# VH-VL binders against q8ixk2r445to577: the designs that were tried, part 271

Target 1, 133 residues: q8ixk2r445to577
Amino acid sequence: FFGMLQNKGLTDYCFDYNPPDENQIVGHQVILYLCHGMGQNQFFEYTSQKEIRYNTHQPEGCIAVEAGMDTLIMHLCEETAPENQKFILQEDGSLFHEQSKKCVQAARKESSDSFVPLLRDCTNSDHQKWFFK
Key: E = the ipSAE of ESMFold2; O = the ipSAE of OpenDDE; V2 = 0.75 times the mean of E and O plus 0.25 times the DockQ between their complexes.

## First folded at step 11 (VH-VL)

Design s133 (framework fv_retifanlimab; at its last look DockQ between E and O 0.95; V2 from the best seeds 0.85)
Fold by OpenDDE, look of step 11:
Structure s133 (fold): chain C 133 residues (1-133), chain A 121 residues (1-121), chain B 111 residues (1-111)
Amino acid sequence: as target 1 above (133 residues)
Amino acid sequence: QVQLVQSGAEVKKPGASVKVSCKASGYTFTSYWMNWVRQAPGQGLEWIGVIHPSESETWLDQKFKDRVTITVDKSTSTAYMELSSLRSEDTAVYYCTREGKYYLSYAMDYWGQGTLVTVSS
Amino acid sequence: EIVLTQSPATLSLSPGERATLSCRASQSVSFYDLSYMNWFQQKPGQPPKLLIHDASNRATGVPSRFSGSGSGTDFTLTISSLEPEDFAVYFCQQSYSTPYTFGGGTKVEIK
């Protein structure tokens, strides 16, 4: 699967990554933004290694969850996907992070009108459901 | 000017299949979720499933997972709901309904006129 | 699934009276300050008509006598003064989680 990764519950919001330096794509947080598909900032790929890959740049980036964190951070992809980069896009639309055993949920950023994907306990909320478009 | 026009009434035997169509107009078809909801005579409303026409992403109620197929034809802005292995309890008016966008949420703001599907021996 | 329970099942009132309809969800349908609860009106032989979305917002063209309130699990539809055309069945519906679910309906009938 590839394209924009859109949330079901949050109207027209998609994964979005816009690193400050296009030559250094790692270390920043993935956010949610209105789906537009422009500038490759919203193009992601779900791979057979269970990665969510940001492959518009070389080297390629893969979404990871750092220890003790609930945010999605861009790391470099590896030959073998590390455990903290493995996600399962389940049939019901939930995006499950294997290592943390949590689901990716659209969440409102504190003290902001912006939104971010965060790891949360898995629920039946549509805010935890995602699809590629 | 949004309109959802559904196909006509159907009479089917048990075990048969029915395919109901819903032609949408007055809005960008591929930008809005389309739901199917049914209502048995004198009963309440039951959600069947939803599809996003852009990529045909579909989610169904588990009750219908093995019998219902929801599809779209983007070229004609038409959504379809096919229900197989029909049973008498499938007798109902079937509605297509668009989910309007309201900032951060959706709501079924436009409905088709309904299609009566009667299943009888 | 989220179960919605409406009460009362039937409400017998006269024109001009206030109608209060309740809908209770088996779990919260709220996301921060938004509640994904909608209300529909249905008359015989017609599809449901959206009245209220997001708990308290009137849909386009809906008279001001209709109002919605509530959050979390408890929601209310109020008709401040019933008009003859308001006698119908009213359904609540949650759009918080698929499968979407409807309440059993409240029939507002003329006394």
Scores: ipSAE 0.910, ipTM 0.954, lowest interface PAE 0.5, mean pLDDT 96
Fold by ESMFold2, look of step 11:
Structure s133 (fold): chain C 133 residues (1-133), chain A 121 residues (1-121), chain B 111 residues (1-111)
Amino acid sequence: as target 1 above (133 residues)
Amino acid sequence: QVQLVQSGAEVKKPGASVKVSCKASGYTFTSYWMNWVRQAPGQGLEWIGVIHPSESETWLDQKFKDRVTITVDKSTSTAYMELSSLRSEDTAVYYCTREGKYYLSYAMDYWGQGTLVTVSS
Amino acid sequence: EIVLTQSPATLSLSPGERATLSCRASQSVSFYDLSYMNWFQQKPGQPPKLLIHDASNRATGVPSRFSGSGSGTDFTLTISSLEPEDFAVYFCQQSYSTPYTFGGGTKVEIK
C-alpha cells in the first residue's frame, strides 16, 4: 500500500514526518497532522516485510518502536526488517506492533496541542483504526 | 445544500438481491464517509457499513459481511449498497447517511429519504 | 460491539413538560474530553434527524430546548419544555467504534 496513512477516528488526521534536519531523518518522532498531501511529509509505503517506510528520502526510513517505549520513531530501514519495525495492518484497520503486542492509537501529545501515534493496549476504538488513502 | 436522494422502493422474493442507490449533491462527495443504516418496520436502527469514497475504504458490520457490498461511483457522486440472499427479516427502510466533519469527530448529519425494501413471496 | 440501552422505552408527557431520556453504553465511548455519543430524532415516515453530536453539541438549527450531557457510559438528552413537534422517537448512537450502534429508542408520546 502507498499513500497517506489516515486515522479513522480523528477528523482528517494522517501520519506525518517532518524531521528538523532534512539531512538526518533518524531518531525523530512520527506525528499526526491534518491530511493535506502537500510535499512529501505524509507519504508512506507499507511493504511486504510489514514495514511502514518513509521512502521519499535516501536512505529510506522505517518506523520503529524501541523496546519498552510507546513512541513511533524513525530508524533506517534494513535489508531484513528487524522485529521492532514490523506492523501488521489488519483487515479491521488495526495496526498491530508484533514485538510489543500493542496497537497504534491516535493520541494527544501530553505537552502540546499536537496529536501523535502511540502504542496502546489493543481495543476496538476507531482511534486505533487506520487506512491508506 | 447537502442532499442525498435514494432510489425507489423495491419488492423482492427471498433469495434475490437488491441494490439501493444514493446520489449526493451539494458537497465534495469524495471527502466524506457515507454510511448505510436500515430500520425494520416498527424497529430500531441498524448500522450496515461505511465507505470512504476517495479510496473505497469500507467497513461492514460482521452480521452483513457475507451478503453486503458497498460501492461508489465517483463520477456520478453516487453510493450503492447491494444486499444478496434476501430473507423476510431484511424487509426494512434502507438509509444512506453521510458523516459531517466536526472537532476530532464525525457525525451522521445528512440522511437520504430512505428506500423501502420488501421481501415476500 | 458496543450495546446502547435507552430508558425509558416510552415517555408519556404533555406539552410544556420536561423530558429526560437516558442512554447507557456497555463500554466507555469517551476519548480524552470527547464523548462520541450522538442523539437523533425520528418522526413517522421520516429519516432520523441529528440533534446532538459529541454528547452535548446541538446540530445546526436545533432549538435550545434540546440539550445533551454525559460522558463515559452514561448520557442524557433533555428537552426542557416539550413542544407539540417534539413528540417523536429519540435514538442515541455511538461513533466511537465500528460497528456503529444505536440504542433501541425512547418514544416520547402525548399523554
Scores: ipSAE 0.725, ipTM 0.904, lowest interface PAE 1.3, mean pLDDT 92
ESMFold2 (binder alone), look of step 11: mean pLDDT 94; pTM 0.954

Design s134 (framework fv_retifanlimab; at its last look DockQ between E and O 0.91; V2 from the best seeds 0.86)
Fold by ESMFold2, look of step 11:
Structure s134 (fold): chain C 133 residues (1-133), chain A 121 residues (1-121), chain B 111 residues (1-111)
Amino acid sequence: as target 1 above (133 residues)
Amino acid sequence: QVQLVQSGAEVKKPGASVKVSCKASGYTFTSYWMNWVRQAPGQGLEWIGVIHPDDSETWLDQKFKDRVTITVDKSTSTAYMELSSLRSEDTAVYYCTREGKYYLSYAMDYWGQGTLVTVSS
Amino acid sequence: EIVLTQSPATLSLSPGERATLSCRASQSVSFYDLSYMNWFQQKPGQPPKLLIHDASNRATGVPSRFSGSGSGTDFTLTISSLEPEDFAVYFCQQSYSTPYTFGGGTKVEIK
């Protein structure tokens, strides 16, 4: 799949990646933002290796979760996808992180009005359901 | 001026199929989810599924997955629901309903007039 | 699938009286400060009409005598002083988790 990765539960929210330096795409957190499709911040590819790639720029980035963390951070893609970069988009719309055995949920960022994707125990909430548009 | 106008009542035999139409006007058809909900006579409401007309992204109640098809025609701003292998328990009024957009939520804010489908031998 | 249980099944009341309608969900339908519970009114021969969205927000044109409250699993629709046009069936509906589901309804009828 290629496109915007949209949350079913929140009105018009999508994965968004906006690194402060376009030449250093590694190490920053993926956020959620209102879906707009403008520019390159909201386009991702879901690959046969179960990666979520940010590949509209070079070098390509892959979403990862570091051991013991719950935040989705951009890493460089590798020839063979590391376990921390593997996500299964299931038939029920849940986005399952294989290594941690947790699901990606829309979550409020700390005490702000902003939202980010975070790993949480899997539930049936539409806030854990995603689809490519 | 949002309006949802559905096709007329239908009488069917068991085993047949029915296709109900829902023509939308007064808003941007491709920007809002469209649900299908049914109500058997004297009974409560039952959600069937929802489609987003822009990309045809569809979510269905698993009870209907093998018998229902929900589609749209963007050029006519019309949504369709087709139910196959009809049984007597499928006798109901079928509604289309649009989901309005609210703060971090959706709600079914406009409903079609309903289409009665009667299944009898 | 989230089951919504409405009570009572029937309220027999007179115009001017207060109506209190209950909806209980089999699991929480709240997400942070948001509650994904809606209320609908349905009169004979008519489609449902949205009254309350997000547990407590009145839809456009809904009179202030209608109010919604609750969070988590327990929700209430209150009609502070019944008008003749308020005698109808009321449904709660959750949009927290597909498949979306409705309660069985509460019929508010004239005593």
Scores: ipSAE 0.798, ipTM 0.923, lowest interface PAE 1.0, mean pLDDT 93
Fold by OpenDDE, look of step 11:
Parts: sequence; structure tokens; C-alpha cells
Structure s134 (fold): chain C 133 residues (1-133), chain A 121 residues (1-121), chain B 111 residues (1-111)
Amino acid sequence: as target 1 above (133 residues)
Amino acid sequence: QVQLVQSGAEVKKPGASVKVSCKASGYTFTSYWMNWVRQAPGQGLEWIGVIHPDDSETWLDQKFKDRVTITVDKSTSTAYMELSSLRSEDTAVYYCTREGKYYLSYAMDYWGQGTLVTVSS
Amino acid sequence: EIVLTQSPATLSLSPGERATLSCRASQSVSFYDLSYMNWFQQKPGQPPKLLIHDASNRATGVPSRFSGSGSGTDFTLTISSLEPEDFAVYFCQQSYSTPYTFGGGTKVEIK
């Protein structure tokens, strides 16, 4: 699967990554933004290694969850996907992070009108359902 | 002038299949989720499934997972719902309904006129 | 699935009276300040008509006598003064999670 990773519950919002430096793509947080598909900032790939890959740059980036965090951060992809970069896009649309055993949920950023994907306890909320568009 | 026009009434035997169509007009077909909902005579409303016409992403109620296929034809702005292995309890009016966009949420704001599917031996 | 329970099943009132319809969800259908609860009106032989979306927002063309309120699990549809055309069945519906679910309906009938 590849393309825009869109949330069902949050109308027309997609995964979005816009690193400040095109030559240094790691270390920043993945956010949610209105789906537009422009500039490759919203192009992701779900790989056979269960990575969510940001492959518009070399080296390629993979979404990871750092220890103790609930945010999605861009790391470099590895030959063998590390545990903190493994996600399962389930049939029901839920995006499950294997290591934390939590689901990726569209969430409102604190004290902001912006949105971010965060790890939360898995529920049946459509805000935890995602699809590639 | 959003309109959803569904195909006509169907009479089927148990075990048969039925395919109901829903032609959309008056809006960008590929921008809005299309749901199918049914209502047995004198009963409540039951959600069947939803499809995004742009990429055909589809989610179904588990109850219908093995019997229902929802599809779209983008060229004709038409959504379809096919229900197989029909049984008497499938007798109902079937509705297509568009999910309108409201800031951060959706709501079924337009409905087809309904299609009566009667399953009788 | 989220179960929606409407009450009462039947509401017998006269024109001009206030109607209060309840819908209770088995779990919260709210996301921050938004509640994904909708109300529909259905008359015989017709499809449901959207009345209220997001708990408290009237759909286009819906008279002001219709209002919705509530959050979390408890929601209310109010018709401030019933008009003859308001006697119908009313359904609540949650759009918080798939599968989408409807309440059993409240029939507002003329006394």
C-alpha cells in the first residue's frame, strides 16, 4: 500500500511529514494535515516489513515510536525493521503498533487547532482507522 | 441539487443475489463516502457498509462481510450494493446515502429513495 | 458496536406541545468538543431525513424548532412546539465508529 494515509474519523486529514531540511529527514514528528498529496509530504508506503516508509528521500525514513513516547517520529529505515517501526494495518482500518500494543489515533494537539497521530489504547473509534488513498 | 437515484424494486428467491444501483449527481462523486443502509418492513435502520468512490476503500458490517459487495463506477457516478445468498430476512428497503462533510465529521445528509428487495420463496 | 438506545419508544403528544427524545450510547461518541451523534426524521414511505448532525447542528433547511443537545453518551432531540408535519419516527445514529449504528427509533404520534 502506498499513497496518502488518510484518517476516517477526522475528515480529510492525512499523514504529513515536512522536515525542515530535505537532506536531514529524521528526528521530527509526523503530523496530520488536510489531504492534498502535494510536495510528496503526504506520500507513504506500507511495506512487507510492516514499516510506514517515507521513501521520497534517500536514505529512506520510517516512522518509529521512541521509548516512552506516544508520537510518531521519523527514523531512518533499516535493513531489518526494528520493533519500534513495526505497524499492522488491520482489516478494520486500525493501525496497530506492535511494540507498544497501541493504536495510532488522530488526535488534537494540545492547545492547538492542529492534529497529530498519537498512540492510544485501541478502541473502535474511526479516529483510529486509516486507509491509503 | 444533490440527488441519489436508486434502481427499482427487486423480487428474488432465497439463495439468489441482488444488485442495487445508486446513481449520484449534483456533487463530486469521488469526494464523498457512500453508505448503504437497509430497513426491514416496520423495523429500524441497519448499516451495511461504506465505500469511498475514489479508491474503493470499503468497510462492511461483519454481519454482511461474506455476502455483500459494494462497488462504484466512477465513470457513471454510480454505487452498487450486491447481496448474495439472499434469505427472507434480507427483505428490506435498501438505501444509499452520502456522507456529507462537516468540519471534522461526516453525516448522512442525502439519501436515495430506497429500493425494496423482497425475498420470497 | 456502539448500541444506541432511544426512549421513549412511542411519544404521544398534541400539536403545539414540546417533544423530548432521548438517545443513549453504550459508549462515548465524543471526540474532544465534537459529538458524532446525528438525528433523522422518517415518514412513512420516505427515506430518513437528516435533522441534526454533530449532536447540536441543524441540517440545512431544518426548522429552528428542532434542536439537539448532549455529549458523551447521552443525547437529546427536542421539538419545541410540534407541528402536524412533525409526527414521524425519529432515529439517532452515531458516526463515531464503524459499524455505524442507529437507535431503535422514537415514534412521535398524535394524541
Scores: ipSAE 0.902, ipTM 0.951, lowest interface PAE 0.5, mean pLDDT 96
ESMFold2 (binder alone), look of step 11: mean pLDDT 94; pTM 0.955

Design s135 (framework fv_retifanlimab; at its last look DockQ between E and O 0.88; V2 from the best seeds 0.00; counts 0 for: pae E 3.2 > 2)
Fold by OpenDDE, look of step 11:
Structure s135 (fold): chain C 133 residues (1-133), chain A 121 residues (1-121), chain B 111 residues (1-111)
Amino acid sequence: as target 1 above (133 residues)
Amino acid sequence: QVQLVQSGAEVKKPGASVKVSCKASGYTFTSYWMNWVRQAPGQGLEWIGVIHPSDSETWLDQKFKDRVTITVDKSTSTAYMELSSLRSEDTAVYYCTREGRYYLSYAMDYWGQGTLVTVSS
Amino acid sequence: EIVLTQSPATLSLSPGERATLSCRASQSVSFYDLSYMNWFQQKPGQPPKLLIHDASNRATGVPSRFSGSGSGTDFTLTISSLEPEDFAVYFCQQSYSTPYTFGGGTKVEIK
C-alpha cells in the first residue's frame, strides 16, 4: 500500500511529514494535515516489513515510536525493521503499533488547532482507522 | 441542487441478487462519500456501507461483508449497491445517502428517494 | 458497534408543546469538543431528513425550533414548539465509528 494515509474519522486529514531540511529527514514528528498529496510530504508506503516508509528521500525514513513516547517520529529505515517501527494495518482499518500494543489515533494537538497521529489505547473509533488513498 | 435518484422497485426471489443504482447530480461526485442505508417496513434504519467514489475505498458493516458489493461509476456519477443471496429479511427500502463535509466530520445530508426491494418466494 | 437507545419510543403531544427526545449511546461518540451525533426526521413514505449534525448544528433549512444538545453518551433533540408538520419519527445516528448506527427512533405523534 502506498499514497496518502488518510484518517477515516478526521475529515480529509492525512499523514504529513515536512522535515525542515530535505537532506536530514529524521528526528521530526509526523503530523496530520489536510490531504493534498502535493510535494511528497504526504506520500507513504506500507511495506512487507510492516514499516510506514517515507521513501521520497535517500536514505529512506520510517516512522518509529520512541520509548516512552506516543508520537510518531521519523527514523531511518533499517535493513531489518526494528520493533519500534513495526505497524499492522489491520483489516478493520486500525493501525496497530506492535511494540506498544497501541493504535494510531488522530488526535488534536494540545493548545492547538493542529492534529497529529498519536498512540492510544485501541478503540473502535474511526479516528483510529486509516486507509491509503 | 444536490439530487440522488435511485433505480425503481425490485421484486426478487430468495437466493437471487439485486443491484440498486443511485445517480448523483448537483455536486462533485468524486468528492463525497456515498452511503447505503436500508429500512425494513415499519422498522428502523440500518447502515450497510459507504464508498468514496474517487478511489472506491469501501467500508461495510460486517453483517453484509459477504453479500454486499458497493461500487461506483465515475463517468455517470452513479453508485451501486448489489446484495446477493437475498433473504426475506432483506425486504426493505434501500437508500443511498451522501455524506456532507462539516469541518472535522461527515453527515448524511442528502438522500435518495429510496428503492423498495421485496424478497418473496 | 455503538448502540443508540432513544426514548421515549412514542411521544404524544399537541401542537405548540415542547418536545424533548433523548438518545443515549453505549459509548462516547465525542472527539474532544466535537460529538459525532446526528438527528434525522422521517415522515411516512419519505427518506430521512438531516436535522442536526455534530450534536448541535442545524442542517441547512432546518427551522430554529429544532435544537440539539449533548456530548459523550447523552444527547437531546428539542423541538421548542411543535408545528403540525413536526409530527414524525426522529432518529439519532452516530458517525463516530463504523458501522454507523441509528437509534430505534422516537415517534412524535399528535395527542
Scores: ipSAE 0.881, ipTM 0.945, lowest interface PAE 0.6, mean pLDDT 96
Fold by ESMFold2, look of step 11:
Structure s135 (fold): chain C 133 residues (1-133), chain A 121 residues (1-121), chain B 111 residues (1-111)
Amino acid sequence: as target 1 above (133 residues)
Amino acid sequence: QVQLVQSGAEVKKPGASVKVSCKASGYTFTSYWMNWVRQAPGQGLEWIGVIHPSDSETWLDQKFKDRVTITVDKSTSTAYMELSSLRSEDTAVYYCTREGRYYLSYAMDYWGQGTLVTVSS
Amino acid sequence: EIVLTQSPATLSLSPGERATLSCRASQSVSFYDLSYMNWFQQKPGQPPKLLIHDASNRATGVPSRFSGSGSGTDFTLTISSLEPEDFAVYFCQQSYSTPYTFGGGTKVEIK
């Protein structure tokens, strides 16, 4: 799948990656932002290795979750996807992180109007459902 | 002037199929989810499913998954719902309804006039 | 799926009186400060009409005598002073998760 990865529960919010230094795309958090399709911030590829790639930049970034954390962070992609970079996008729209056994959910940043994707216990909420458009 | 105009009433025998159409006008068809909801005579409302017209992404109630097909024709701004293997309990008014966009949510803000489907031997 | 239980089933009142309609969800339909509960009015022979979205927001053209409140699992629709056109059936509906579900309805009828 390739395109903007949209949340079903939040009206028109998509995965967005906006690193403060475009020459250092590793180590920053993925956010949610209104879907617009402009620039390169909102285009991701879901691969056969179950990666979510930010592939509009070289070297390509892959979304990961570090051990003990719930945040989605950009790492460099590897030839064989590391365990912490594997997500299962299921037919019901859930985005399951294999290593942690948790689902990606839209979440509000503490004390702000901003949203981010975070790992949470899997539920039936539409805030844990995602689709490419 | 949002308007949803549905096809006319249908009388069917058990085991047949029905395809209900919903012609949308007065808004950008591909920008809004379209739901199908039914209501048996004297009964409450039952959600069937929803489709995103721009890419045909579809979410269905599991009760209908094997009997319902929801589609769109973007060139005519028309949504369709086809229900197969009809039974007497499928007798109902079938509605199409658009999801309006609100801050961080959607709600069914415009409804078609309804299509009565009667399943009788 | 999320079950919505409305009460009372029937509310017999006169014009000018206050109507209070209850809807209880089998699980929370709130996401932070957002509550995914909607209210509809339906008159005989007509489709439902959206009154309230997101628990408390009036839809376009809905008179201010209609108000919604609640969060989590418990929600209320209030009609502060009934007008003749308000005698109808009212449904709550959740859009927190698919399948979306409706309550069984409260019929507001003239005494």
Scores: ipSAE 0.369, ipTM 0.825, lowest interface PAE 3.2, mean pLDDT 91
ESMFold2 (binder alone), look of step 11: mean pLDDT 94; pTM 0.952

Design s136 (framework fv_retifanlimab; at its last look DockQ between E and O 0.92; V2 from the best seeds 0.86)
Fold by OpenDDE, look of step 11:
Parts: structure tokens; C-alpha cells; sequence
Structure s136 (fold): chain C 133 residues (1-133), chain A 121 residues (1-121), chain B 111 residues (1-111)
């Protein structure tokens, strides 16, 4: 699967990554933004290694969850996907992070009108359902 | 000016299939989710599934996953719902309904006139 | 699935009276300050008509006598003063989670 990774519950919001430096794509947080598909900021790939890959630039980035965090951060992809980069896009649309055993949920930033994907306990909310578009 | 016009009433035998159409107009067809909902005579409303016409992303109620196929024809702005292996309990008025966008949510703001599907021996 | 329970099943009132309809969800349908609960009106032989979306917002063209309130699991549709054309069946519906689900309906009938 590849393309925009869109949330079912949050109207027209997609995964979005826009690093400040195109030559240094790691270390920043993945956010949610209105789906537009421009500039490759919203192009992701779900690989056979269960990675969510941001392959706009080389080296390729893979979404990871750092220890103790609930945010999605861009790391470099590895030959063998590390445990903190493994996600399962399930049939019901939930995006399950294997290591944390939590689901990716569209969430509102505190004191902000912006949104981010965060790890949360898995629920039936459409805000935890995702699809590639 | 949004309109959803559905195909006419159907009478089917048990085991047969039915395909109901819903032609949309008055809005950008590929920008809004299209749902199918049914209502048995004198009963409540039952959601069947939803499709996004832009890419045909589809979500179905598990109850119907093996019998229902929802499709769209973008060239004609028409959504379809096909229900196979019909049973008497499938007798109902079937509605297509568009989900309007309300910032962070959706709501079924426009409905077709409904299509009566009667399943009887 | 989220089960919606409406009460009462039937509400017998006279024109001019206040109608209060309840819808209770088996689990929360709220996302922060937004509640994904909608209300529909249905008359015989017609499709449902959207009245309220997001718990408290009147759909376009809906008279001011209709109002919605609630959050979490408990929601209410209020008709401040019933008009003759308001006697119909009213359904609540949650759009928080697929499968979408409807309440069983409340029939508002003339006393």
C-alpha cells in the first residue's frame, strides 16, 4: 500500500511529514494535515516489513515510536525493520503498533487546532482507522 | 441542488441478486462518501456500508461483508449496491445517502428516494 | 458496534407541547469537544431527513424549534413547541465508529 494515509474519522486528514531540511529527514514528528498529496509530504508506503516508509528522499525514512513516547517520529529505515518501526494495518482499518500494543489515533494537540497521530489504547473509534488513498 | 436518484423497485426470489443504483448530481461526486442504508417495513434503519468514490475505499458492516458489493462509476456519478444470496429478511427500502462534511465530522445530509427490494418466493 | 437506545419508543403529545427525545449510546461517541451524534426525522414514505448533526447543530433549513444537546453517551433532541408537521419518527445515529448505527426511533404522535 502506498499514497496518502488518511484517517476515517477526522474529515480529510492525512499523515503529513515536512522536515525542515530535505537532506535531514529524521528526528521530527509526523503530523496530520488536510489531505492534498502535494510535495510528497503526504506520500507513505506500507511495506512487507510492516514499516510505514517515507521514501521521498534517500536515505529513506521510516516512522518509529521512541521509548516512552506516544508520538510518531521519523527514523532512518534499516535493512531489518526494528521493533519500534513495525505497524500492522489491520483489516478493520486500525493501525497497530506491535511494540507498544497500541493503536495510532488521530488526536488533537493540546491548546491547538492542529492534529497529530498518537499512540492510544485501541478502541473502535474511526479516529483509529486509516486507509491509503 | 444536490440530488440522489435511485433505481426503481425490485422483486426478487430468494437466492437471487439485486443491484441498486444511485445517481448523484449537484456536487462533486468524488469528494464525498456515499453510504447505503436499508429499512425493513415498519422497522428501523440499518447501515450497510460506505464507499468513497475517488478511490472506491469501502467499509462494510460485517453482517454484509460476504453478500454486499458497493461500487461506483465516476463517469456517470453513480453508486451501486449489489446484494447477493437474497433472503426474505432482505426485503427493505434501500437508501443511498451522501455524507456531508462538517469540519471534523460527516453527516448523512442528502438521501435518495429509496428503492424497495422485495424478496419473496 | 455502538448500540443506540432511544426513549421513549412512542411519545404522544399535542401541538404546541414540548417534546424531549433521548438517545443513549453504549459507549462514548465524543472526540474532544465534538460529539458524533446526528438526529433524523422520517415521515411515512419518505427517506430520513437530517435535523441535527454533531449533537447540537441544526442542519440547513431546520426550524429553530429543533435543538440537540448532549455529549459522551447521552443525547437529547428537543422540539420546543410541536407543529403539526413535526409528528413523525425520529432517529438518532452515531457517526463516531463504523459500523454506523441508528437508534430504534421515537415516534412522536398526536395525542
Amino acid sequence: as target 1 above (133 residues)
Amino acid sequence: QVQLVQSGAEVKKPGASVKVSCKASGYTFTSYWMNWVRQAPGQGLEWIGVIHPSDSETWLDQKFKDRVTITVDKSTSTAYMELSSLRSEDTAVYYCTREGKYYLSYAMDYWGQGTLVTVSS
Amino acid sequence: EIVLTQSPATLSLSPGERATLSCRASESVSFYDLSYMNWFQQKPGQPPKLLIHDASNRATGVPSRFSGSGSGTDFTLTISSLEPEDFAVYFCQQSYSTPYTFGGGTKVEIK
Scores: ipSAE 0.901, ipTM 0.951, lowest interface PAE 0.5, mean pLDDT 96
Fold by ESMFold2, look of step 11:
Structure s136 (fold): chain C 133 residues (1-133), chain A 121 residues (1-121), chain B 111 residues (1-111)
Amino acid sequence: as target 1 above (133 residues)
Amino acid sequence: QVQLVQSGAEVKKPGASVKVSCKASGYTFTSYWMNWVRQAPGQGLEWIGVIHPSDSETWLDQKFKDRVTITVDKSTSTAYMELSSLRSEDTAVYYCTREGKYYLSYAMDYWGQGTLVTVSS
Amino acid sequence: EIVLTQSPATLSLSPGERATLSCRASESVSFYDLSYMNWFQQKPGQPPKLLIHDASNRATGVPSRFSGSGSGTDFTLTISSLEPEDFAVYFCQQSYSTPYTFGGGTKVEIK
């Protein structure tokens, strides 16, 4: 799949990646923002290796979760996808992180009124349901 | 003004299929989710599923997944719901309803007039 | 699947009286300070009409005598002073989790 990765529960919210240095894409957090499809911040590819790639930028970034963390952070993609970069987009819309056995949920960023994707215990809430647009 | 106009009543035999249409006007059809909801005579409301017309992204109640197909025709701003292998308990009024956009949520703010489907031997 | 239980099944009241309708969800339909509970009015031979979205927000054109409240699992629709046109069936509906579900309805009828 290639396109905007949209949340079912929140009105028109999508994965968005906007690193402060366009040439240094590693180590920053993925956010949620109103879906607009302008520029390259909201376009991701879901690959056969179960990666969520930010590949409209070189070098390509892959979404990862570092051990013990719940935030989705950009790493460099590798030839063989590391376990912490593997997500299963299931038929019920859940986005399952294999290594942690948790699901991606829209969540309020504590110090702001904005939203971010975070790992949480899996539920059937629409806030844990995602689809490519 | 937002309007949803549905096709006319249908009478069907068990085992047949029915396809109900819902023509939208007065808004950007491709920007809003479209639901299908049914109501058996004298009974409550039952959600069937939803489609987003821009990309045909579809979510169905599991109980209907094997028998229901929800589609859209963007060129005519029309949504369709087809229910196969009809049974007498499928006798109901079938509604299309648009989900309006609200603060961090959606809600079914406009409804079609309903289409009565009667399944009888 | 989230089950919504409405009570009472029937309210028999006169015009000018206050109506209080209850809806209980089998699990929470709240997400932070948002509650994904909607209310609909339905008159015979007509489609449902949205009254309240997200627990407490009146839909466009809905009179101020209609108000909604509640969070978590317990929700209330209140009609402060019944008008003749308010005698109808009222449904609650959750949009927290697919499949979306409706309550069984409360019929408000003239005494």
Scores: ipSAE 0.774, ipTM 0.917, lowest interface PAE 1.1, mean pLDDT 93
ESMFold2 (binder alone), look of step 11: mean pLDDT 94; pTM 0.954

